# VHH binders against Cytoplasmic dynein intermediate light chain DYN3 (DYN3), part 20

Target 1, 312 residues: Cytoplasmic dynein intermediate light chain DYN3 (DYN3), of Saccharomyces cerevisiae (q04949)
Amino acid sequence: MDNCNAWDKLLSQNESTINSTETATITAIIYSPSSKTLHQFINICFPEGSNSILDTTLINYATIGWTNDLKENYSVDVYTLIRNTDDALDLLKPFLQEHSSKVRWLILLDWTLNDQKLWLNELSYAFNKIKQLNDDNEFSVWCLNSGEILNLQRHTTVWQSVHIDFILQTLRSFCYFNDSSLFYICEDHTEEKREEAQRLKYQELLKHFCEDRDMKDHIEMVKRSEILIPKGCDSIGLIKTVDERFEPTEVKEQHFLARYMDFIPTIDKIREDRKTTSGIDLDKLYPLEVFKVNIQEELGKMFAKYRENSRI
Below, E stands for the ipSAE of ESMFold2; O stands for the ipSAE of ESMFold2 at other seeds; V2 stands for 0.75 times the mean of E and O plus 0.25 times the DockQ between their complexes.

## First folded at step 8 (VHH; framework vhh_6fv0_2)

Design u5 (from t1 with Y106S; at its last look DockQ between E and O 0.42; V2 from the best seeds 0.66)
Fold by ESMFold2 at other seeds, look of step 10:
Structure u5 (fold): chain B 312 residues (1-312), chain A 121 residues (1-121)
Amino acid sequence: as target 1 above (312 residues)
Amino acid sequence: QVQLQESGGGLVQPGGSLRLSCAASGFTFSSYTMYWVRQAPEKGLEWVSTISGSGGYTYYKDSVKGRFTVSRDNAKNTLYLQMNSLKPEDAAQYYCATRGDSYTGSEYDYRGQGTQVTVSS
């Protein structure tokens, strides 16, 4: 029974002949919170037609080829994984144990899922787990549907600029200390020419990330919905320009997770606001048992720490 | 009640210098990150520089880095932009700006009327 998992099928599909075409080979793994988020990401950021190759199942694999603007050919082995439990990344363990190549990780978040309270915990778990599974990693975090930031502020009394800034500074600090890129992906459907140009820009960004090319021309640190910060381009000082009262180094501390989760508006509070009912189900996307376990573990750590300090 | 008033613009030759000022009132100036943005005729707003509430942290558009210096005097509620080595492409209406606690429908919730910088070539 244990020998029939989906990962064994992916290992049997591994091919050895791709490099014979004078094509550089890249391994990329997309870790998505949902099949819808994954579908949107591929449609926006990958070459035309890629969605038909990368089916939106729990785990999938395809080879996607492209030629960059320097006429260099690349063959990208893309693995996709949908987060359905805390242990989803373990599904990749057999593949990663048999390979020693550099892996580009595309870790997706989605502003429309109304799960921002969970993001820091999910990222912390994912990065730590990936580092246990593989030694040579290139990390990136891709926040899809970041245009939702404006909708949250316009259509609720719960989401304020302080919350948006706090999330941004937390994500920037996390990525800074974990040597990761951070990209907000916002589609503008107002004009077809602008929408098309923006998708081509994101496709170029993806190619540059996968190819380890310089991305300094893509930096955006000011426009709230369009943040683009390649690895190595941020700093503590730049993060503090958003709101100096935020201390980036505190993101590394264990007690910060509880503070982050407490500060971010809850989905229940948002659902009580008539203007923000979205029709998504947070419990379905992040099962209550998984959510409860994470929160209770962090609260337990906090209370043990509090009791120790309160003796003095 | 929030008021921002820019001044110090004018006509300058290429390579010249100007110092812009922005007088702020109606809010706790020292608590807010401030921005300089500019707009050339019939163009959109372009971000120029950012400075944190205390003045301790700054960020510049690449094309002005090393030529422009943003600063603030919180005792006088005044924001400054020192512009050196001015180029024709720097000619624009310059605004000081900030973001409020709630979104007001624009990227910069509060802006002044602006001050014109003209660089003759």
Scores: ipSAE 0.782, ipTM 0.922, lowest interface PAE 0.8, mean pLDDT 80
Fold by ESMFold2, look of step 9:
Parts: C-alpha cells; sequence; structure tokens
Structure u5 (fold): chain B 312 residues (1-312), chain A 121 residues (1-121)
C-alpha cells in the first residue's frame, strides 16, 4: 500500500476482514398498528434504550445487539413500520430486495384499540402481502395488552367468554395454518419487582424466537390473557379443547371472514367515548398531505441510517 | 346455580393409583370445557388437565402426561381423573373447574370444595 498512515492501514485491514467474514444477520420487522403499540412492545421486549432508535411514526431502522441466556452475542437488524396506509408494507420493498436472508416478522395486535373485528382481515392481508414481498419468512403474531380481556368482561356486558374464545381459536387456527407463532403479552404494573421479572420473561421469549431456539419452556395454552404458542406447538385438537364447536379448518374459507366480523362485539359504551366504530383512534392517523411529507422525510432518515450501518 | 363436587381423594403410596370424580349440576355440562386443577399448601392453583365438552379433546400438564387420564360421562354429568404412578409432588387438594360465560380472569371461576390427595413414602 502507498498509504503509510496508521489509520489507512487499519481501515484497509478491517475492510478485508469485514469482506471475508460471513455471519447470518438476524433481520426482524415489527409491523405495528400504531406508534403507541410499537413503543410499548419495544419497551417490554427489547433491551433497555431501544425505543430511542426504533420508535417511529411511519418507518425506522436500527441494529440492536443483545446477549442471550447462553452468553451468546447477537446482532439484529430491526425495521419498524406503522400500519397507517393500505400500502405501508410496500415501503419495505427496497430493503427486502437487498436482504435475501430469512426475515422474522413480528406482527402486532393490541387489545386496547377495540379493533378486534378487523384483526382477521388485517392478518390475512399482511401475511399474503409479506409472502409476495419475501420468500423466506418466520411469522409471529403478538397481541399486546391482553390484560384488557379482564377489563372488557368486568366492566361491560358486551364481551363474554364466547367472544374471547372465538377470537383466540381464530387466531390460533390462523397461526397454525400459516406456520406462525402466537404470543399474548400481559403486563403487570402493580409492583416494580414483578414488572422487572415480566420484562425479563418477554425479552427471553423474543430472543428465543429471533434465534430460532426451542421455545417449549414458553408454552401457555390455558390462561386466556397469557397465551404463548410457538410455531409448530399447536394442533387442531388442542385448539378444539377451548370450545370444540369451533372448526379450525373453516378459518381458511372466505365465508369465515364475514362470520368472524359479524360475531365480534361492536361498540360498547366505554368505547363510544373515543369517537370510533372499532376503537381505532383515527385522530392519530395523519392526513394524506402530512403523510406525503412525513413519508419522504422518514425514508430519507432511514436510508441515511441504513447506508451508515451497512458500510461501517 | 353451578355446583361442582369432587370426591375420590385419599392416601396412597408412591406408585399407586387413585380415581377422582366430580359431580356437576346447574349448567349444561356437555357444552363446557372442564378442567382439573390442584393446590398444594401455601402454593397457587396449578392446572392439571383440560377436556372438551364431548370428551373428544384433551390436554395435560407435561408432568402428568402419560400418568393421568381425564374423562367425562355426559349422561351422568360426571368428570373423572384417573391418576396412575402417583408421586409425592402430586399431593394436593384437587378441584374440578369450569369457566363461566362472564370471565373474571380465571378459567376456574367455578370450582368445588376439592378432594385431598395425599402421597406418603
Amino acid sequence: as target 1 above (312 residues)
Amino acid sequence: QVQLQESGGGLVQPGGSLRLSCAASGFTFSSYTMYWVRQAPEKGLEWVSTISGSGGYTYYKDSVKGRFTVSRDNAKNTLYLQMNSLKPEDAAQYYCATRGDSYTGSEYDYRGQGTQVTVSS
């Protein structure tokens, strides 16, 4: 090399080393119904401080490092995306074309949004769209704030056990037939000690999912607010233990979507005060004109972070 | 009013067997998934097994799978738990349970007074 300074030699050596090492990078994409849901999920399941680099109102990207319970260090490329337009998933297309590896999808639902009637349609659209965008996917569905199940049944006459079970059996069937994990996240904020233990539990769950590890120790199929069902651990028979009148194979049929939407409770009095039909807070959605500006700005920021991280 | 009454508990040596019964009334028994749960002194309620309304679908806690068999006779409104190869850690008060139409945060909103299983070495 004609470059004699120490910095140029170090960079040359590191470039060769970086180019010669091949490690599988974990790629994870979080698809959230709202910024609030995304913030809560990251706060619960990701390492301390991850919100500062992953929070978004539309799309974001960062690399997160962690150490698992086996003392193994991992580097995870995380994309966060808010479901705020019909074509939101298309924003990921350029990044997916450059990443031909396996993608871990964390598709978020939120019991507090009162949009359960829309869940099956949203999942069907998302899974079909994702399969068009990428060939190698590991799916998971994460239902945040599942403690709301108790509030709905204690404080309303509209939500009954049959509705909770129907949603659960529908989600389990959908995930079973689409080779997806299903996780309910139930937070307990009553004591700092229990809150800390809870965060450790869900962080380990996330790590096991992303690392393709055995999750048999994390299975919970009985407690309705704490459901944890890793891919491959469910069955038609197990789903029917909830209520055997439910037919899991019907979830795949087009007529089932209409039945699902018709059966799920609509509007109760405590939700009508939020000025929505399903509990979706439409006031948090940006107008189309604001969206166009934010989309370009956020994509610009994300491309800058992506290029910096990819070449360092 | 939903009523559940457990019976069949007793003292048994390790490796022994015991059959629990649960008489149900006050609801359409064949329409409800039923549970067996147990509670050791100063411990929380622990799920043991689940059986669907017809009896066609079952689910077991890993530590009892292969040793315990849940069944039901809907003509007699009775739930059963056959417990084989009993271990000291199986000693507990056993309850049959079901969830009501209005869920209060537990699958065991309705349960009986329980029946004691004691395993002595």
Scores: ipSAE 0.737, ipTM 0.903, lowest interface PAE 1.1, mean pLDDT 81
ESMFold2, look of step 8: ipSAE 0.732; ipTM 0.897
ESMFold2 (binder alone), look of step 8: mean pLDDT 83; pTM 0.831
ESMFold2 at other seeds, look of step 8: ipSAE 0.732; ipTM 0.902
ESMFold2 (binder alone), look of step 9: mean pLDDT 83; pTM 0.835
ESMFold2 at other seeds, look of step 9: ipSAE 0.729; ipTM 0.902
ESMFold2, look of step 10: ipSAE 0.716; ipTM 0.897
ESMFold2 (binder alone), look of step 10: mean pLDDT 82; pTM 0.826
ESMFold2, look of step 11: ipSAE 0.737; ipTM 0.903
ESMFold2 (binder alone), look of step 11: mean pLDDT 83; pTM 0.833
ESMFold2 at other seeds, look of step 11: ipSAE 0.752; ipTM 0.911

Design u6 (from t1 with S31D; at its last look DockQ between E and O 0.75; V2 from the best seeds 0.70)
Fold by ESMFold2, look of step 8:
Structure u6 (fold): chain B 312 residues (1-312), chain A 121 residues (1-121)
Amino acid sequence: as target 1 above (312 residues)
Amino acid sequence: QVQLQESGGGLVQPGGSLRLSCAASGFTFSDYTMYWVRQAPEKGLEWVSTISGSGGYTYYKDSVKGRFTVSRDNAKNTLYLQMNSLKPEDAAQYYCATRGDSYTGYEYDYRGQGTQVTVSS
């Protein structure tokens, strides 16, 4: 069998240098809990070399070109943002005010950060904040490194199937009521051919999401590490098939967050380059001097790139 | 101790029907979601259908939807799979399975020994 991935890489590199007037334009924002999570996501889902122009310790912007399986050309304006300040999403405000079309949000979670107890609160805050910043949004939640589920259950005494299922039913319910897609990303590096097939699979998933295409062929609701649930494909009844004692409508209730946090295993150490707003005392963890980022310099770099790439 | 025992497999021609049963013991059957999964020779475990503890919520793999019906009788602690319009690709070892409160290291925490379904003309 021929290596179709090599052809795809060549075409994507050629597209990134092509100035085409027939190219459709998409705006996407990746909101990541860490630089490492962002780096991994881009490596899995985006064309080769995208890391060099999208990686960041705070905020970045670049235009990525691709051609889909229908031979249609797209120009994707990608913003990347790291959650490492209290109001990180506000850094996007100047760029969102210049934008009137739909924004595709790729909100990242990462199973390896051991912060699952914080996920529901972080998602609730992020979705509410995004709705304040922009009116026309397409949401998706991407849980990276979901292969860690097996490691947590085999190598700790605290992670059990009931916890994994409870998180899943909670995330599915949250996404259902907020009209969001939910995707688990499980990367396998054991063999190069499997790695290529997985990369192609997740690239196609990303393209279909960004292009508003039908995603019926991408549904997986049973395999715990490989959950793929496009917006509109879930239901209260389907969520209850996991464990019908779970009540999806309770996820919207004020007291559910406390029950969620109490049930999920003890919070682990949060990565040093990230702050959360989930009731943890951020001033204790990251004093002003220790958590010091030259915000004006990073914004200046991104603003210059934005102006250059927005010129016609 | 959780125990699951499948039965009802056999040889059937394409287009035929079989009804599988799974006898459950060692746990409160009505509290747990049950699964039918299958494995063809030299292939991985493939999910077929899901049914909630009460039987009120079901979910099917697309390739069997409309042909297979999962059900349960909680008074008899028995899970069923009615398989109609059988195709050669349905031939496999069929297992009933569940996820318990504790993880066992597999995609499904408990499964039976299975029952063989063979489809040939």
Scores: ipSAE 0.653, ipTM 0.868, lowest interface PAE 1.4, mean pLDDT 81
Fold by ESMFold2 at other seeds, look of step 8:
Structure u6 (fold): chain B 312 residues (1-312), chain A 121 residues (1-121)
Amino acid sequence: as target 1 above (312 residues)
Amino acid sequence: QVQLQESGGGLVQPGGSLRLSCAASGFTFSDYTMYWVRQAPEKGLEWVSTISGSGGYTYYKDSVKGRFTVSRDNAKNTLYLQMNSLKPEDAAQYYCATRGDSYTGYEYDYRGQGTQVTVSS
């Protein structure tokens, strides 16, 4: 069937190549657990002002330009998506190119959401789904607010170093076997000079990742709140230096997910089950915010914005 | 009570060698990853090497790879750092360190008083 979709119509106006420019084009997709996490990530890692055109409650698109430290110009087509349902990634189908173009995936986790039990399952689902949607992927996992590790240890008796290390070794193993980078983002607001230096560091890290540059000078495997492990820089032996009783190859086993979820400290979900159990399956209830978003209206806004930006 | 005590530092010429030791007590030594860290004057702590509980897995700062060797003897509860081909930039106070359940800092919950390494001609 010869069906022209909205994408074919939007792209046909820009089919001509601008041969006189030196601007390279990158496609990046940010998959965030919440609007707040997305806002923080963009504020830390993207050029000033990017929030005003990338923030969303569901899905958005914008083109971000930057110049790297080699004075090369880049045009980055950025899609932002909030995980509001278990099928949210399917919303990206109309926007992905039919030719297996390389897509840089920035999959966000957030230490402040108290959902660490769910991380392995969410990553496994997301990576599997993304591989079905696009053939040429560059994966990265970004754990925001990793300074919360210290708060968990300070303000709870249930979070111990063994739990923090177990999560780290699990994430490192998952990323190692799935050819993904792993980055922890720790934002320190106590000193403005230190805060600016960290922001510049993370902005350069993002640029290097998107531009496929060598990142071996950015490796940090020891400071637990500041982990930076580019794809290809980890190994089973290095993962075991954290705690050698952890076996990285077990992360691939079917039963590991249950062990992962069981080991991570209980968060106050049991109390909510007692208070709110009334015969309704609470595990299948989505947040009210998800159901209040009009998907068709938000998609309409994104299509209009995409067409406007394609006339650069 | 966790206790770590470093020894074996001293004065050495560039290109020389030293062997540091760290005596550990008050915890099950073989269960814990151990670290060597160092501090030069007016600088923060700098990680040097890591060794797993059994001694089977190690990791080194790039500038010391091939020159330093970390090892442990779990029967003696002792951690070692063999330092060869020493350079002036290796001069520092060296500490052994580990982690535990108590919060005392970001990276290391316990460290000893350190042992001084001085490299000069």
Scores: ipSAE 0.706, ipTM 0.886, lowest interface PAE 1.2, mean pLDDT 81
ESMFold2 (binder alone), look of step 8: mean pLDDT 84; pTM 0.848

## First folded at step 9 (VHH; framework vhh_6fv0_2)

Design v1 (from u5 with R99Y; at its last look DockQ between E and O 0.45; V2 from the best seeds 0.62)
Fold by ESMFold2, look of step 9:
Structure v1 (fold): chain B 312 residues (1-312), chain A 121 residues (1-121)
Amino acid sequence: as target 1 above (312 residues)
Amino acid sequence: QVQLQESGGGLVQPGGSLRLSCAASGFTFSSYTMYWVRQAPEKGLEWVSTISGSGGYTYYKDSVKGRFTVSRDNAKNTLYLQMNSLKPEDAAQYYCATYGDSYTGSEYDYRGQGTQVTVSS
């Protein structure tokens, strides 16, 4: 009758089931230029309802659980931070000091903010500062509202294809040399079916990034508003297919930032093109009500929330 | 005005070869990255390959790598697509395309009328 056959079958079955239901932990930090950009990103890429616990005007923290398409469970500790001062990233120091694992950085840019001239400097600062704050990082840059590329060309005489390509080649080169992923997020609100399909696509992209999974099946390097380039998938040669006159290695040179800023259309030029009397000021990009947020009170709320979820 | 005209399509058996060409006029051809794209019935426009202005840099859809070769002759203002080892799934209307300096309202700013490639046993 029995020759260990039943126990062998049971053990193999249990091992498979146990492995598929185990929970792994992830730390992710979203660094956003504005509360609106943050809200949009979470609504697109995170599970339904995540905004209620992650939205902020300065800094926030929450733990989010999800199950991926391989039926693996993850517990994701998510920090959200709004860029409101030059030293905003320093607000994370106390929370990073308790960290000994890899941090996934989701650095947001937003095509609708009309601040593209500032992007290279902001990315350079952020990457350098993050490397000073934490040793084990996985970087990604997420450009939201990339459908605005078409609107900028359609509704201004200032934005031309050469500017769009120059920004793309600069961002690709920066990410290539800094071992970072680059993702453009383009929402289509014309149909509910398309909206849901897009959300599912970007949610899976986020999960693959956070879970350190292979993202080669998500590559898009040609459609201007839908660029998806996981780290390690780009090259100098591929970047030059956009316009070979661009030299990717120049992005690392000390004087390239000035050249970048000089080439990108000015915010003042955009206003002149529409025949407005308003000049460009940082207050238009950072409303005064943001500066009136009680930073100490918001930090107090976050520290209390963080300690409740911590064993220390 | 920018004009692109594709030619060289036709019927081939599986495993066969075909060479498409695209005659360009109305712009400085050698300054622009060119694209081959294709469209099968009731499907969207699908990117196939990219070639830089000088021809020095190319990029291919994974499913055609090693089988298709994009090239250009800037003296003749002509773009080419050499298609080898053709499969039934390669059957489509093929277009050459480029982005212009200004928005035109289409997915690629300019493309031709296309040429039909049919792969039948």
Scores: ipSAE 0.662, ipTM 0.878, lowest interface PAE 1.5, mean pLDDT 81
Fold by ESMFold2 at other seeds, look of step 9:
Structure v1 (fold): chain B 312 residues (1-312), chain A 121 residues (1-121)
Amino acid sequence: as target 1 above (312 residues)
Amino acid sequence: QVQLQESGGGLVQPGGSLRLSCAASGFTFSSYTMYWVRQAPEKGLEWVSTISGSGGYTYYKDSVKGRFTVSRDNAKNTLYLQMNSLKPEDAAQYYCATYGDSYTGSEYDYRGQGTQVTVSS
């Protein structure tokens, strides 16, 4: 064939899928750190069989039909994208320029990848990039495998409740200020009936998010591995109930990223293996302007501010 | 060692009021977010309310909002739950609770023996 590239082949494949009887009514994009994380997310939250048409090692597209609990039928155009470089989102540009409607973003994090130090920077980059690519966005952050919180503490003495809470308060603050939902996905595999009820719960959560429905019945702000906070349901005061010394408004400040990364523990060997395996260059995740500032001076200001606030 | 001791439970009729207390010792009480949780017979633990270390930030289960008020007196190392307009569904063993340095999963790391609240006529 003359003039056929991989992207043209992918578009042709998905065009055939689009010719189904279901009419596209909403657009969703899943941005995943890995193929394994994506596979798990689809198995938990999407209708049975969705993996056969949505799984990918880079990018995919398909139309998924479902019926909600009000007996309403929906056609959802779903894009799946694997994070492989800091420019991965640019692969969506041709499709985003053709869509004038709202795009629902499902940005995945995974507690098992040992990359929690990178989460705030990755979210900040992704949200900023998405806002440049598309004007009408509905954001959500989905933290898979949140049951790993218990395993991290069992396998090491360095992971403590203060680290788990700091990550939680940071993610809640980030989502609050960026008008985003935050969902922890915790799987319980002890019994098949309980596992199926859990899948139905998360499928309904996904449908409500995509359909822009009221989600107040899905709120969980106390159980640390099962956090569910729809857009608009959090507040500075609620975030501070976890630990009031945390100041949510500081998450918006440019210097906070360094504080975030410094506080979260890691093991050097696991960190190096993770960096190599993920293909993410840790140096590229930091804004160059942040690394050019006088870090010691800024850290000194942060410590002084922290001590002053902790007096009260 | 951390110790929590609840008191103030009893029998009341629907619409009545009770004030629960929780005496805390063995840790710096004012530094910890505290929780009230409850357990009805043959049920799991159910979260009721949260209060931050200073008492400045509170959070309530929807079914108790406007009826229950959590408070603390850090000088006395004591946590309180004022329960008004009690309903039969509020009947349970009530515990004060907190987290330690490591989470234990769906249950709180520390809680007392509890105090029984019975609502019936």
Scores: ipSAE 0.701, ipTM 0.890, lowest interface PAE 1.2, mean pLDDT 80
ESMFold2 (binder alone), look of step 9: mean pLDDT 81; pTM 0.809

Design v2 (from u5 with R99W; at its last look DockQ between E and O 0.57; V2 from the best seeds 0.64)
Fold by ESMFold2, look of step 9:
Structure v2 (fold): chain B 312 residues (1-312), chain A 121 residues (1-121)
Amino acid sequence: as target 1 above (312 residues)
Amino acid sequence: QVQLQESGGGLVQPGGSLRLSCAASGFTFSSYTMYWVRQAPEKGLEWVSTISGSGGYTYYKDSVKGRFTVSRDNAKNTLYLQMNSLKPEDAAQYYCATWGDSYTGSEYDYRGQGTQVTVSS
């Protein structure tokens, strides 16, 4: 009867749509060795307050909005996942099937966990598994707490520059052959304003990576604790400038993993936090029923948040 | 006892050329990647170029690429930097540098006293 009501409803809906802020959407997945590493990464690289909605002991999801330095608005759907079991990445399968766009992977390593011997194997497994789960991937490896390089050498004479360089050249080679970015995060705590400026720097680095922007101005290949190498900016020749005795093409060979693990200094123990959240020794696994309960609870929380954010 | 001594700096007009040398002793020079770095007054240390132990692999800061050439003579334990098409922005104290067997900080472990490059206009 009232044609004005129908048209008024449509015009109000159209007016809201026309006047709404246009945002680009991004899907990002943070794959972390521990809750502590995840917390630190979010605190350093994501907008303030992101920890309250992204922290987890297993899996989480939230939408993070930001405006970049070009005044462009982005909506970033962020999944956080702790490397708690060998099948942890499979927990993402239902969400990846529903969302078939490009996924930005932020695969975290942490210099303070004393697990450097495991890094190449864990990266190889993760990259292979991710390629099975999703076709359109943008990879990045983020090494947190790279300032620990100095502390490793201070503790004993066991860690030397040749070991630090071998890890660097291995990671650079791995990333080069897998079309991945490589970023070291070194937080400076000597002065509050410099600490804040550093966080803004890493937030801009994260935004550039997620937004698929040119990052050639961000390259750092010399300072060992501050390495920043975007995808496509490295080469075999550049990797060899660190130490030309290293052969980058050997990283692809099946026997290289054993050589890598043999060369990295022995660490008497893996940090207890990682053993609790992501241990790979079968003798130290959490009871299966505890995992099932925690997994179902965390998935339930994440699923509810995902549906809520999707209705925004 | 690592020793590095730079030489070859001086005053040059814009567009001119200089060749810097770095005499090295106290270590097996041919086994170490070497770096040229520079520091302008009241500025931080800035990386300029890298050259591998044999000299087979090099890397340059973008602003000097095509104008500067790093080289080494391992028989003479000497590192060189050929600097062409010099600009006022290149004026600085230039150092040769390297890392030791254990990192001692975020900066280079060893560098010489430096040689001054001045570009007048």
Scores: ipSAE 0.674, ipTM 0.886, lowest interface PAE 1.4, mean pLDDT 81
Fold by ESMFold2 at other seeds, look of step 9:
Structure v2 (fold): chain B 312 residues (1-312), chain A 121 residues (1-121)
Amino acid sequence: as target 1 above (312 residues)
Amino acid sequence: QVQLQESGGGLVQPGGSLRLSCAASGFTFSSYTMYWVRQAPEKGLEWVSTISGSGGYTYYKDSVKGRFTVSRDNAKNTLYLQMNSLKPEDAAQYYCATWGDSYTGSEYDYRGQGTQVTVSS
């Protein structure tokens, strides 16, 4: 009978309409190394116009609405925090103590700050602190300005592919073991059409991350400046395809940080400016006695690996 | 100087097989991760497969997984790509590629001149 078919159609229409008209609420926190990095991230990855309401020196809050490609509406409560001291995350305690809901963390790194030696320590601190402050977290690490990889190699003789790969494999391993996504953000400014297409891609990526959508179609593990690795899509074997001599499980070891910092090039002047400006004391993280004993062994391994990789 | 030379391309019917080879010289082949990439007419360079220096770790584009097998013979400084169950969309110029001591963005530092794979009935 035709009336039976009509009832089926009406029920289907009502179910679809009800599901598509609801506005879901998301809580996101952006933890940025600087106001400049934060401003750039919002401009690239968030809907147009978002930066006028999220720009701040220390901590800020705004609600941003968007509609995704499935015509679903979202309301995103966005908190921004500038890491200007080693206790900056404590500024979030009043909020996090009252709001024990799921939080999407967007932890920013920036290739142009010349602070790559600090990255592993800063990530370890941030993830550990966040897990102490909140129970239900969805982590992501966003490395902005990854095109700087070219400039580092063009303007110095000490930055080599082995250093770029070592940072990549370290970040991938860290994110793998901490159930985090890892995204490199690289804008190509040579053409407006290409630049716009990249921004649309990164906006889609941000929406999928915040909405807990499947991101397997966004994977990029080969192009070094454009790495996109959603949570759960990496593996020890895949990390080793970059350079199999890297051992991902070593990233969890307490003495790996010293090896990481010793291997990564930097200039002394930028390091001193970063230390004094940020208020971060690089020497506070590790016990000196244990570090000295184990560092001698691990440094020997790192120097041997470096010699094997060097082209002379 | 680094040299890469691809061979083994040709014309095959859908469902057929080809085995590509890449002869390498001028660098320590066994220390470097190697890549197969391809380019169809008027399209950009598309990554196909990755293999680590020893050959112990591999990674494939989803559309070729299960059909293509990358391998290497470090004693002969040769990289291989076994392509089975070929489809018309696999038709392209195939290149072996690697990185040197510096990256140049999304382009590989070294690649050969390529070998043509044509799939038609």
Scores: ipSAE 0.657, ipTM 0.876, lowest interface PAE 1.4, mean pLDDT 79
ESMFold2 (binder alone), look of step 9: mean pLDDT 80; pTM 0.798

